VH-VL binders against q9h9l3. Designs and how they scored, part 276

Target 1, 176 residues: q9h9l3
Amino acid sequence: PRKMVAIDCEMVGTGPKGHVSSLARCSIVNYNGDVLYDEYILPPCHIVDYRTRWSGIRKQHMVNATPFKIARGQILKILTGKIVVGHAIHNDFKALQYFHPKSLTRDTSHIPPLNRKADCPENATMSLKHLTKKLLNRDIQVGKSGHSSVEDAQATMELYKLVEVEWEEHLARNPP

## First folded at step 13 (VH-VL)

Design E4 (framework fv_unasnemab)
Fold by OpenDDE, second read of step 14:
Structure E4 (fold): chain C 176 residues (1-176), chain A 122 residues (1-122), chain B 107 residues (1-107)
Amino acid sequence: as target 1 above (176 residues)
Amino acid sequence: EVQLVESGGGLVQPGRSLRLSCTASGFTFSDHYMDWVRQAPGKGLEWVAEIRNHFNSYTTYYAESVKGRFTISRDDSKSIVYLQMNSLRTEDTALYYCARDEFDSGYYFDYWGKGTTVTVSS
Amino acid sequence: DIQMTQSPSSVSASVGDRVTITCRASQGISSYLNWYQQKPGKAPKLLIYDASSLQSGVPSRFSGSGSGTDFTLTISSLQPEDFASYFCQQANSFPRTFGGGTKVEME
């Protein structure tokens, strides 16, 4: 069986108006929740909006941040060949300017059995915070200090593990 | 104590140039974004320009009304921010404030100078 | 550009009154909204940042609320020193833009 990792990224705003989402932190954990990667990343363009309330990113975090190109290479090496679990993971891949094969991607924001388990509509898009609270009885993304990508990645992995067997069987029968 | 002191204002004719200065003290100047905000007599506030020191790389932003005519710059060794104003117009008449952005995000102006008056008139 | 519509342009009130000022953005600005107070002949002073965070040294009678497009500054009990002009300002995008201002006058 393929190794499984979970990823979560934080983005800041770049471009003339700060509307471009650029990678500023990436966290990757293994199946057990151990941190494989956690780095602040320096975008190639000037940061207009740190989006600190959500991203947790501050100016001081960028002082010794890993340049985007270098970080991207490091991250891709970790992801290659693995099943990658994330929540609304298309945003992470977009920020990375990399798209993992669909057959090896697991998005916890679009897993009907997971929503069912949380007493949510199967076809609804639920937040990571909500699912984590409902299914793991844990509060994440609390306060005003911004998100922790490590915490979010760990939560995402734990959520997926709840439905792993069922979902993997489903995917085997219905390849994307 | 944080202090911002503007200077360089005066009376000039349209089409002329003027250079404003803002001397900062009481904080690590190079860590902060600096802005110019102006206020015409009896009117509201208008943002003019911002200059950022992003790890020894400078980035500038301008209001459309001054773009191409005004240039914001800074000398971190002297803790001074400048506003070079060229091709001045009557509508540029205002009290010009120097303002400091918040350290981490620069989302708000937490300190302001007393301003320097620029009057453009024939 | 994001336009900030501030209302009312002026309000007459008495000491002890509750005063509410509204600011509406032409598009969503999340919580990147600041409030400033300006007294005659003085520079603006920061009151509230990030929609609801009280600046250090500002009295607790000042409060801010809102997100997205609609924001409110509230003075719970107006004091004599609160008669001034107030401005909202969005910091979501460039160019930075201010509301038209609200003058709080003595009734």
Scores: ipSAE 0.028, ipTM 0.696, lowest interface PAE 3.8, mean pLDDT 93
Fold by ESMFold2-Fast, scan of step 13:
Structure E4 (fold): chain C 176 residues (1-176), chain A 122 residues (1-122), chain B 107 residues (1-107)
Amino acid sequence: as target 1 above (176 residues)
Amino acid sequence: EVQLVESGGGLVQPGRSLRLSCTASGFTFSDHYMDWVRQAPGKGLEWVAEIRNHFNSYTTYYAESVKGRFTISRDDSKSIVYLQMNSLRTEDTALYYCARDEFDSGYYFDYWGKGTTVTVSS
Amino acid sequence: DIQMTQSPSSVSASVGDRVTITCRASQGISSYLNWYQQKPGKAPKLLIYDASSLQSGVPSRFSGSGSGTDFTLTISSLQPEDFASYFCQQANSFPRTFGGGTKVEME
């Protein structure tokens, strides 16, 4: 495998009406799904909405959470110079307040060959849950206690591996 | 500067025990997998054991030749990885290296200590 | 266990020579193959990881290639400091296994 990791972040709602998405957990896995990083992260702003149904974040997770500035530094050291795989990854980078080079970014929500393998329209935006069920025959994000960002990052890497050879060749011929 | 310093080797009789230590400095020890690799006099390298980090539940792995006799463990507060060697055999005679296992781009030993010598004889 | 067969066991070479060392895995290991250099009385030093990635600080005359079961380490123009033993190592599965080593000696 190349210098490649997969990331998934959980966000909580801050700001007016909880409409701002602030980083509250980040998980990063290597090519084989081993966990390189998995920490709860304390936003610098007051949490208005934990979004627990989706994030899995509860007030108790914030007690010993890593402050945002420190967590961001740790995360960026892992991501720098690597191919970073994610699903709708722009949301993760936005929450991290981070720019990652487009040439080293892979978004499994925007890979036409992956949708084709799942019998979905090539340019549709499919959920991670749907693609994982169709292509890996695995149910993720089950129940009402929130998602596991580790599970999501692992599924995202496995999905990318299904199209890696084809997609890397495409990108080499059609640089972003 | 990354450093790994092994200690605890020596001359020991068959059937006895030794505990090796490897003290790490210059990096965030708790984030890394740690391995022991040995080399018998004049021979090649043999992987012995690995202990994973806290994100991966401190999972341990062993070579078949040492399973049930050796135990790898770590103390992240002291930046030390240990190898407890029980029921030692003459075949365990070797220079024992501690190695840092990077796992962000494959799995590879990017830093090694100088080793500590274990001699098992009567 | 995955067996790593390394060849040759030794090679005599002169400065400026191109040296090729081969490593074969008994099962597919993707690109999870590393190469280490060991000088007499010293600990091993990482040269190549993930089959073809050059470790920082290692001279560009060293290169690795291959995937699956067949791998090669190449030294394009042997230098005096390159006379040493070389070992391949698979990291695909447990137990981790090393090749038997190749000693590159002065002819």
Scores: ipSAE 0.729, ipTM 0.883, lowest interface PAE 1.1, mean pLDDT 93

Design E40 (framework fv_unasnemab)
Fold by ESMFold2-Fast, scan of step 13:
Structure E40 (fold): chain C 176 residues (1-176), chain A 122 residues (1-122), chain B 107 residues (1-107)
Amino acid sequence: as target 1 above (176 residues)
Amino acid sequence: EVQLVESGGGLVQPGRSLRLSCTASGFTFSDHYMDWVRQAPGKGLEWVAEIRNKFNSYTTYYAESVKGRFTISRDDSKSIVYLQMNSLRTEDTALYYCARDEFDSGYYFDYWGKGTTVTVSS
Amino acid sequence: DIQMTQSPSSVSASVGDRVTITCRASQGISSYLNWYQQKPGKAPKLLIYDASSLQSGVPSRFSGSGSGTDFTLTISSLQPEDFASYFCQQSYSTPRTFGGGTKVEME
């Protein structure tokens, strides 16, 4: 296919009262869902809140984690020049402290045809879990021990593929 | 500079075994899928086997013609991929290439070794 | 298994000619098709990946097109170094399969 990857990041809480979201894991998959990158990432600031129920990150994952600066360089090498697919992807880019061109960004939380296929209002923001269940008949983010960013990135790519032809045609006619 | 160097080929009798090695240098070996492709004398290319990287569970795939007889494996600490060939047949006679399998934007063999020759004959 | 039918098996051409090689898959493979060049006594060299992406260092006279089941490799103006064998390869699924090859030879 196109030079296209899907990304999903996990964040932990740093800064005062854990209010800052800092990157702590990143998974990137290719068009077919094969894993290009999957590393735990050590934030430069002290972790106040692991947010384990959501992130799946525990203190032991930080022991051999890649320092943020090094991980960021590795991740950006993979993303640069590619169409990057994500779900609420602005959060991932913010955690990476990275600007990706809008023309090469695809956000599955803001694709009207995808919501339409799921029998949801076109302009509603639906969760990745809901869209995956409705459209792929698959349960992700099961249990209470945190999410798998690999699983989430794979689901995100599969969701995008359902509307890829239609949405790319739309973007060609209506450039961002 | 990316380099792939195959070794282990030779002349063997039918029913015997050979182990081919491919030593890689000049890139992060552990990030790549690795493949073996063969070419019989004067014939075209035939894909033999693939081994994926650690992120993809070292999953292996084989051509039907070699399934059950050949085993692909790798040692990331040494940057070597292996092809263990058992129960060799005369139709396995070929030049065996090691290839680096890029899966960043599609799946393709962007670097090849020069190959090692396997001749199965009595 | 996905069968790759490549045509022609050989073509005679002169320097400056436009050469077209076709490859047909027995089922849809999207854009997962690669083209390789092989010169006598040498390993294959990647020319084009993902149907139409030109590999770094490959001259722009080489181009690929197609999607689904029908693919084409075009050499717009044949040069002396282009007399070689060419192979298509699908990478949509395992086992990966190659076309039978096309030999481009001097007229």
Scores: ipSAE 0.496, ipTM 0.820, lowest interface PAE 2.5, mean pLDDT 92

Design E41 (framework fv_unasnemab)
Fold by ESMFold2-Fast, scan of step 13:
Structure E41 (fold): chain C 176 residues (1-176), chain A 122 residues (1-122), chain B 107 residues (1-107)
Amino acid sequence: as target 1 above (176 residues)
Amino acid sequence: EVQLVESGGGLVQPGRSLRLSCTASGFTFSDHYMDWVRQAPGKGLEWVAEIRNKFNSYTTYYAESVKGRFTISRDDSKSIVYLQMNSLRTEDTALYYCARDEFDSGYYFDYWGKGTTVTVSS
Amino acid sequence: DIQMTQSPSSVSASVGDRVTITCRASQGISSYLNWYQQKPGKAPKLLIYDASSLQSGVPSRFSGSGSGTDFTLTISSLQPEDFASYFCQQYNEYPRTFGGGTKVEME
């Protein structure tokens, strides 16, 4: 093992017609799945669409939520200098308004060996739910109340661990 | 700088109780797991107890030798971790260390206090 | 409980020597093993975590290896400040357990 964490964020809709994605929850877990960070985050702009079906965010979660500027500082302190694992992680970094070095980023939606293990086309972007069911025999993102970012971050780390040795060797020979 | 300062040790008779405290400074205490590790005179290290942080539900774990007698707890507002020791036995005599448990890249004790001595004797 | 058997209990060595200390777990612990150094009258100091990761500030002459049940701490060229006790510790399962320690003494 190396210094490695997994992240998953939930976004709500702000701006015109709720089309802007703003950070509303962030969960970060360590290599073994223990939670390093899990906070609801208050966007600086008016929430137009909670996107509850996917985000799990409701108005009640915003009452004691951490303001975006403060949450961002806390999150970046955890991520800086570490290998960060995520699924479609560019969306999380965009919501955080953060650039993480590509050499320290691992995106489980773009790891060909992982898709291969799941009997999926290597270049396809498979959902976290599908990969977790196929490879870990576990159902995540069930029910009508939206997703749990803790559950998603934990699943993402476990998926990466299935290909970690192979993928790290590949990256050492083919640096990004 | 990171500092951990233990206190509360002393001489106590078998069957009595003592409470140890460890005051932390120089880091965000509430983000870390905290542990107690003891060392009997001239002997090796023995892990005693762990308390996790708020994000992991303040879950506690104990060595079998102290389970049911010792209770670990914390006060994040004061940056203090406690070890309540009940029904003390002569074999509990040791130097008690407070340790910070770094768990973002493995689980290891990266900072230790100087320890507080507990002597259980008649 | 997972028992950690450390050997030797003590070793006499001279400055410049290569010193190896072994630690065996009674069950598989993957790479979840740490190594600590303790000098007389002082608190332990972390040297290596996760079997082979060198802690920041620790000299490169210290290295760790192994996985599963058998682990080794190596000091490639012993220095005067390295005469101390060394302890392995597993975190694969609760309770966390330490090895009995190895004292590295001057010959």
Scores: ipSAE 0.394, ipTM 0.782, lowest interface PAE 2.9, mean pLDDT 92

Design E42 (framework fv_unasnemab)
Fold by ESMFold2-Fast, scan of step 13:
Structure E42 (fold): chain C 176 residues (1-176), chain A 122 residues (1-122), chain B 107 residues (1-107)
Amino acid sequence: as target 1 above (176 residues)
Amino acid sequence: EVQLVESGGGLVQPGRSLRLSCTASGFTFSDHYMDWVRQAPGKGLEWVAEIRNKFNSYTTYYAESVKGRFTISRDDSKSIVYLQMNSLRTEDTALYYCARDEFDSGYYFDYWGKGTTVTVSS
Amino acid sequence: DIQMTQSPSSVSASVGDRVTITCRASQGISSYLNWYQQKPGKAPKLLIYDASSLQSGVPSRFSGSGSGTDFTLTISSLQPEDFASYFCQQANSWPRTFGGGTKVEME
């Protein structure tokens, strides 16, 4: 095993016209896909748009949700000092209002060897669903009732493991 | 500070039952896997059972020597993990430790209780 | 079950000595190997996890190495407080299994 976790967050719309993305769920898994954290999170601002089709978040999930400040503390305790894997992970860190060192960040939406293995252009931004189907022969994010952040985090870790050796060597030679 | 306190040990006859408890404090109990490890007098360590956290559906695992006889369970509201021991045998005589199972970077026991003694004898 | 064979079963050593303890797994366990120290009358204490990661608060004279089936715990310069028993443990598969232990004794 490695000091490596994968994260996936779900966001809801807050602020004017629901254009601000606020954290509403976070899932973190270890190297083997076991779930370290999976909580619904109550944004400090009024929710304008649940974005349920993508987030899977509904009003009932907010009833016992962990307040943002408490959830953030719990999540950061898990992430600090570890290699954190995600897909389009900048969005997750932004929602967490958190800076994670680039040297310890792995974004499966920006790993050229992973796209190459999927027969996709190396610099294209491919969806997690597409890469998972092509490389793991597994369908995720099925249906229209929202995504499972646990399922997404697990798929993200498995995708990274396919290129881990090659990509870690690349990063050692070309530090960010 | 993290504390684990075992209780429920004692002297019991072969074939009888005993229930051990481990009360945890100083951390978010519901987020951790919990394990029982035993040590016979003057012998080495033997892993007994594991119960996973709420995020992993409270899945349980057992050593082959105790399968079907022992049951691990937990009560997150009280921060207690239990070990129900049925059909006890003389070879179950040991000091029973409760251990916190960290699984963020491998799987390892970072905190242990002092243990509770179980003696199975006639 | 994965069998963990630990050697030696005991070793007599003096303060300042380099002590090496080995564990061999009956099948590959990647790096899912932990080392624990146990002093008489006390609960075990974690020293090293994931084969080579030093637990916080553990002195740097302790180090672990290995992957797959062969693992080593090294104490580079033995101190008086290091006379104890040491156990390896695999966590690659369930049931988890411990080595038989190594007792480090004063000469």
Scores: ipSAE 0.731, ipTM 0.879, lowest interface PAE 1.1, mean pLDDT 93
Fold by OpenDDE, second read of step 14:
Structure E42 (fold): chain C 176 residues (1-176), chain A 122 residues (1-122), chain B 107 residues (1-107)
Amino acid sequence: as target 1 above (176 residues)
Amino acid sequence: EVQLVESGGGLVQPGRSLRLSCTASGFTFSDHYMDWVRQAPGKGLEWVAEIRNKFNSYTTYYAESVKGRFTISRDDSKSIVYLQMNSLRTEDTALYYCARDEFDSGYYFDYWGKGTTVTVSS
Amino acid sequence: DIQMTQSPSSVSASVGDRVTITCRASQGISSYLNWYQQKPGKAPKLLIYDASSLQSGVPSRFSGSGSGTDFTLTISSLQPEDFASYFCQQANSWPRTFGGGTKVEME
């Protein structure tokens, strides 16, 4: 469990119509919620839509943002060899242009025991906000100022810890 | 090569102040937590203080025995961690170690300085 | 505070002996337990972290085990350079606390 980290990324829109999701912030926390990484990241392409309402990203955050290639290197160094926990984590990996080994990946949006504990259908995809409220009695992603990737990563880790023993046993019997 | 070099120790009277410094090199100082650990002559190890990094708001922790008297701080631009010691007591006499705190795959002190001696005596 | 009770305080042994040192925490600390070696006039050296993980460069004759409240450091075959003091340390909560130490000396 000590070799476990949780990740959450914020994305902005790039491309002709802003439909391409590009990494603009990445936060990584350890098993205990300590922040290992938290940086604004400058996409390689022009930002068309900051998606501020959801991402919390503003133009001012990009002034001293870490270039994508550099940030990617820093992040990959942290993730290598660890179990990586995230919510709908395929989006984070896509934005990072990196895919962690499936056997070392934990997606809290696809853990039936977690949904069951929250009195949700096991095969449903529940939001991080909903699960956090239901299971941790905590409100995240409140207001209109956008998400906090640190807060989301910490919540994701705490949620996973609730079902860690059961899920790890399941995975041991049913390796991906 | 990772190096930690403590300085600032000396002989002082009770009630006086002293500031210790630890200069780090050979690693990205700003990424790590830093701690002070002391050892009285012929005794065991005692944790003194911890300061976290920029990602964790430079949060500090202190042993009860030094709370209100000691202050840990850091200058990332210089790769230095400090220990300001006020209202010194005879029981503060010890060799003071600076230690690097690893926290990504556990919480442990993987590198230590050689220490600097603080003697409090009337 | 979490008290760390280390035993024995001292042990006499010979080269080749199996040496076992125990550390008990006053409350559960999961696997947040580290072991350090200290030689006279030298700074402590990390041996084991997270109860059972061997620090890089440390000989394999050193091993750690345990979880919760009871932990053990084992030297499978004592070597001349292993005569030293050993300390356990919990990293579960603040203040960080050390055991009282164990001195391994030559018989």
Scores: ipSAE 0.835, ipTM 0.925, lowest interface PAE 0.6, mean pLDDT 96

Design E43 (framework fv_unasnemab)
Fold by ESMFold2-Fast, scan of step 13:
Structure E43 (fold): chain C 176 residues (1-176), chain A 122 residues (1-122), chain B 107 residues (1-107)
Amino acid sequence: as target 1 above (176 residues)
Amino acid sequence: EVQLVESGGGLVQPGRSLRLSCTASGFTFSDHYMDWVRQAPGKGLEWVAEIRNKFNSYTTYYAESVKGRFTISRDDSKSIVYLQMNSLRTEDTALYYCARDEFDSGYYFDYWGKGTTVTVSS
Amino acid sequence: DIQMTQSPSSVSASVGDRVTITCRASQGISSYLNWYQQKPGKAPKLLIYDASSLQSGVPSRFSGSGSGTDFTLTISSLQPEDFASYFCQQANEFPRTFGGGTKVEME
């Protein structure tokens, strides 16, 4: 394969009323779904809302978590120079305070052929859960105890692989 | 900066045991897969075993020629990977290399130690 | 097991020559093919990974190509330090397997 990884991040609420999204976990997988990185990350600000229902993060996970500055350096070292696949990936890059080149970014929430395969409107933003169920016949993000960023990153890579050939050809003709 | 140093080789009789160690430095050892590769005198390379990282449950894989006799393990706190070799045969005589298995873009051995010599002879 | 057939076993060449080494897998291995260089008494050194990616620090005269079952390592203009043995290795399946090696010798 190519120099390609998939990423998924979990955020917790910091700042006034917990409205700021701060990175609290990041998972990165290679083309085959092997885990390159999976660490709980300690935000520099006080956590107001763990958002456990979605993030799966609990106070216990923060005890030995990697400080944000260190985790960010480790993550960026893995992402730099690679095609990075994610779902609604702008949110992950924002939490990382990172700018990844658009030419090397693949967002499975904005790939028209992927929506077509799922019998969804081409320009709609479909959830990772929905696309994974429709195209891979697999249930992810089940229950109310939070999501697994490893599971989400793996599903995201598998979804991208369904349209990889077609989409890479499209991008070669229509560079972002 | 990245260093891999093998030790534990020697001359042993058939049927005996030997444990090889590989001490790593200069990188985050716990994030990498680690492999053992051997080379018989004047011959080519033969992959022996792999142990995956903490994120992939320390899964192990072995060449058929050593399966059941050799055990690969690691101690992330000391940055050491081990190869426990039991029931040694003359065919196990080789220079044993420790290698770092980078898996971000395919799977490949980007750093190797100098090797430790194992001679199985009466 | 996937068998890796490497050819030629040896080749005599002069500085400045273009050298090609081929590697054939008994089954499809996608692009999971690596090339290593080994000098006498030394550990192998990675040259190319994932069929065509040049390892950092390796001179641009080295290049790799191929996918599936047929792969080639090319040295565009042989230099004195390139006289060595070269090995291909598949990483698609366990066990990982190496080719038999190609020795590049001075003519």
Scores: ipSAE 0.743, ipTM 0.892, lowest interface PAE 1.2, mean pLDDT 93
Fold by OpenDDE, second read of step 14:
Structure E43 (fold): chain C 176 residues (1-176), chain A 122 residues (1-122), chain B 107 residues (1-107)
Amino acid sequence: as target 1 above (176 residues)
Amino acid sequence: EVQLVESGGGLVQPGRSLRLSCTASGFTFSDHYMDWVRQAPGKGLEWVAEIRNKFNSYTTYYAESVKGRFTISRDDSKSIVYLQMNSLRTEDTALYYCARDEFDSGYYFDYWGKGTTVTVSS
Amino acid sequence: DIQMTQSPSSVSASVGDRVTITCRASQGISSYLNWYQQKPGKAPKLLIYDASSLQSGVPSRFSGSGSGTDFTLTISSLQPEDFASYFCQQANEFPRTFGGGTKVEME
């Protein structure tokens, strides 16, 4: 269980119409919520939409941002060999242009026991904000200043810990 | 090769101050938590203080026996961790070790310096 | 504070013997328990971390077990270089605390 990290990424819009989601911040925390990584990241393409109200990313954050290729290397080094926990984590991996082994991936948006514990339909996709409020009695992603990827990663890890034993047993019996 | 080298120890009278330094090399200093651990002559190990890294706001923790008297700090640009020791007492006499704290897969001290001796005596 | 009670305080053994050292925490510390070896005039050396993980370069004759409050360090076959003091340490909460130590000496 100690070889487990949680990840959350913030993305900005790139491409002709800003429809391409590009990595602009990445936060990684350990099992206890300690921050292992938290950096602003400079996309390789021009940013068209900062998506600030959701991402929290502003132009000033990109002045000293870590180039994508460098950041990707740093992040992959941290993730390698670990169980990676995230919420709707396929979006994070897509932005990273990296896919972690399925057997070592945990997506809190697709864990039926977690939804059940929150009195939600098991097959529904619930938001991190909702699950965190229901199960941890904590408000995240409040205000209009955008998300905190550190806060979101920490919440994701805490949520997973609530169902870790049950879910790990399930996965052992039903390996992906 | 990871190396930790403590310095600054010496003989002082009670009530005086002393600053210890630990110079690190052979690893990315700024990524790690750093701790001080002391050992009185012929006694066991006692944790003294911890300072965390930039990602964790350089948060500090202290043993109750040194709170209000000791201050741990770091200079990442120099790869140095410090221990400012004020209002020293005879019971502070010990060999002081600097230790690197690994925290990504647990919390443990995987590298230690050779220590620097602090003697508080009237 | 979490008190770490280590036993025995000393043990006399011979080369080839199986040596067992125990550490009990005053409250649950999960698996946040580390073991260190210290030889006279030397700094401590990490042996086991997270209760049962063997540190790189440490001989396989060393092993750790336990969780919650009770932990054990075992030396399956004592070697001449193993005569030393051993300390457990909890990393579950602050302040970090060490056991009182166990001195393994030659019989």
Scores: ipSAE 0.847, ipTM 0.929, lowest interface PAE 0.6, mean pLDDT 96

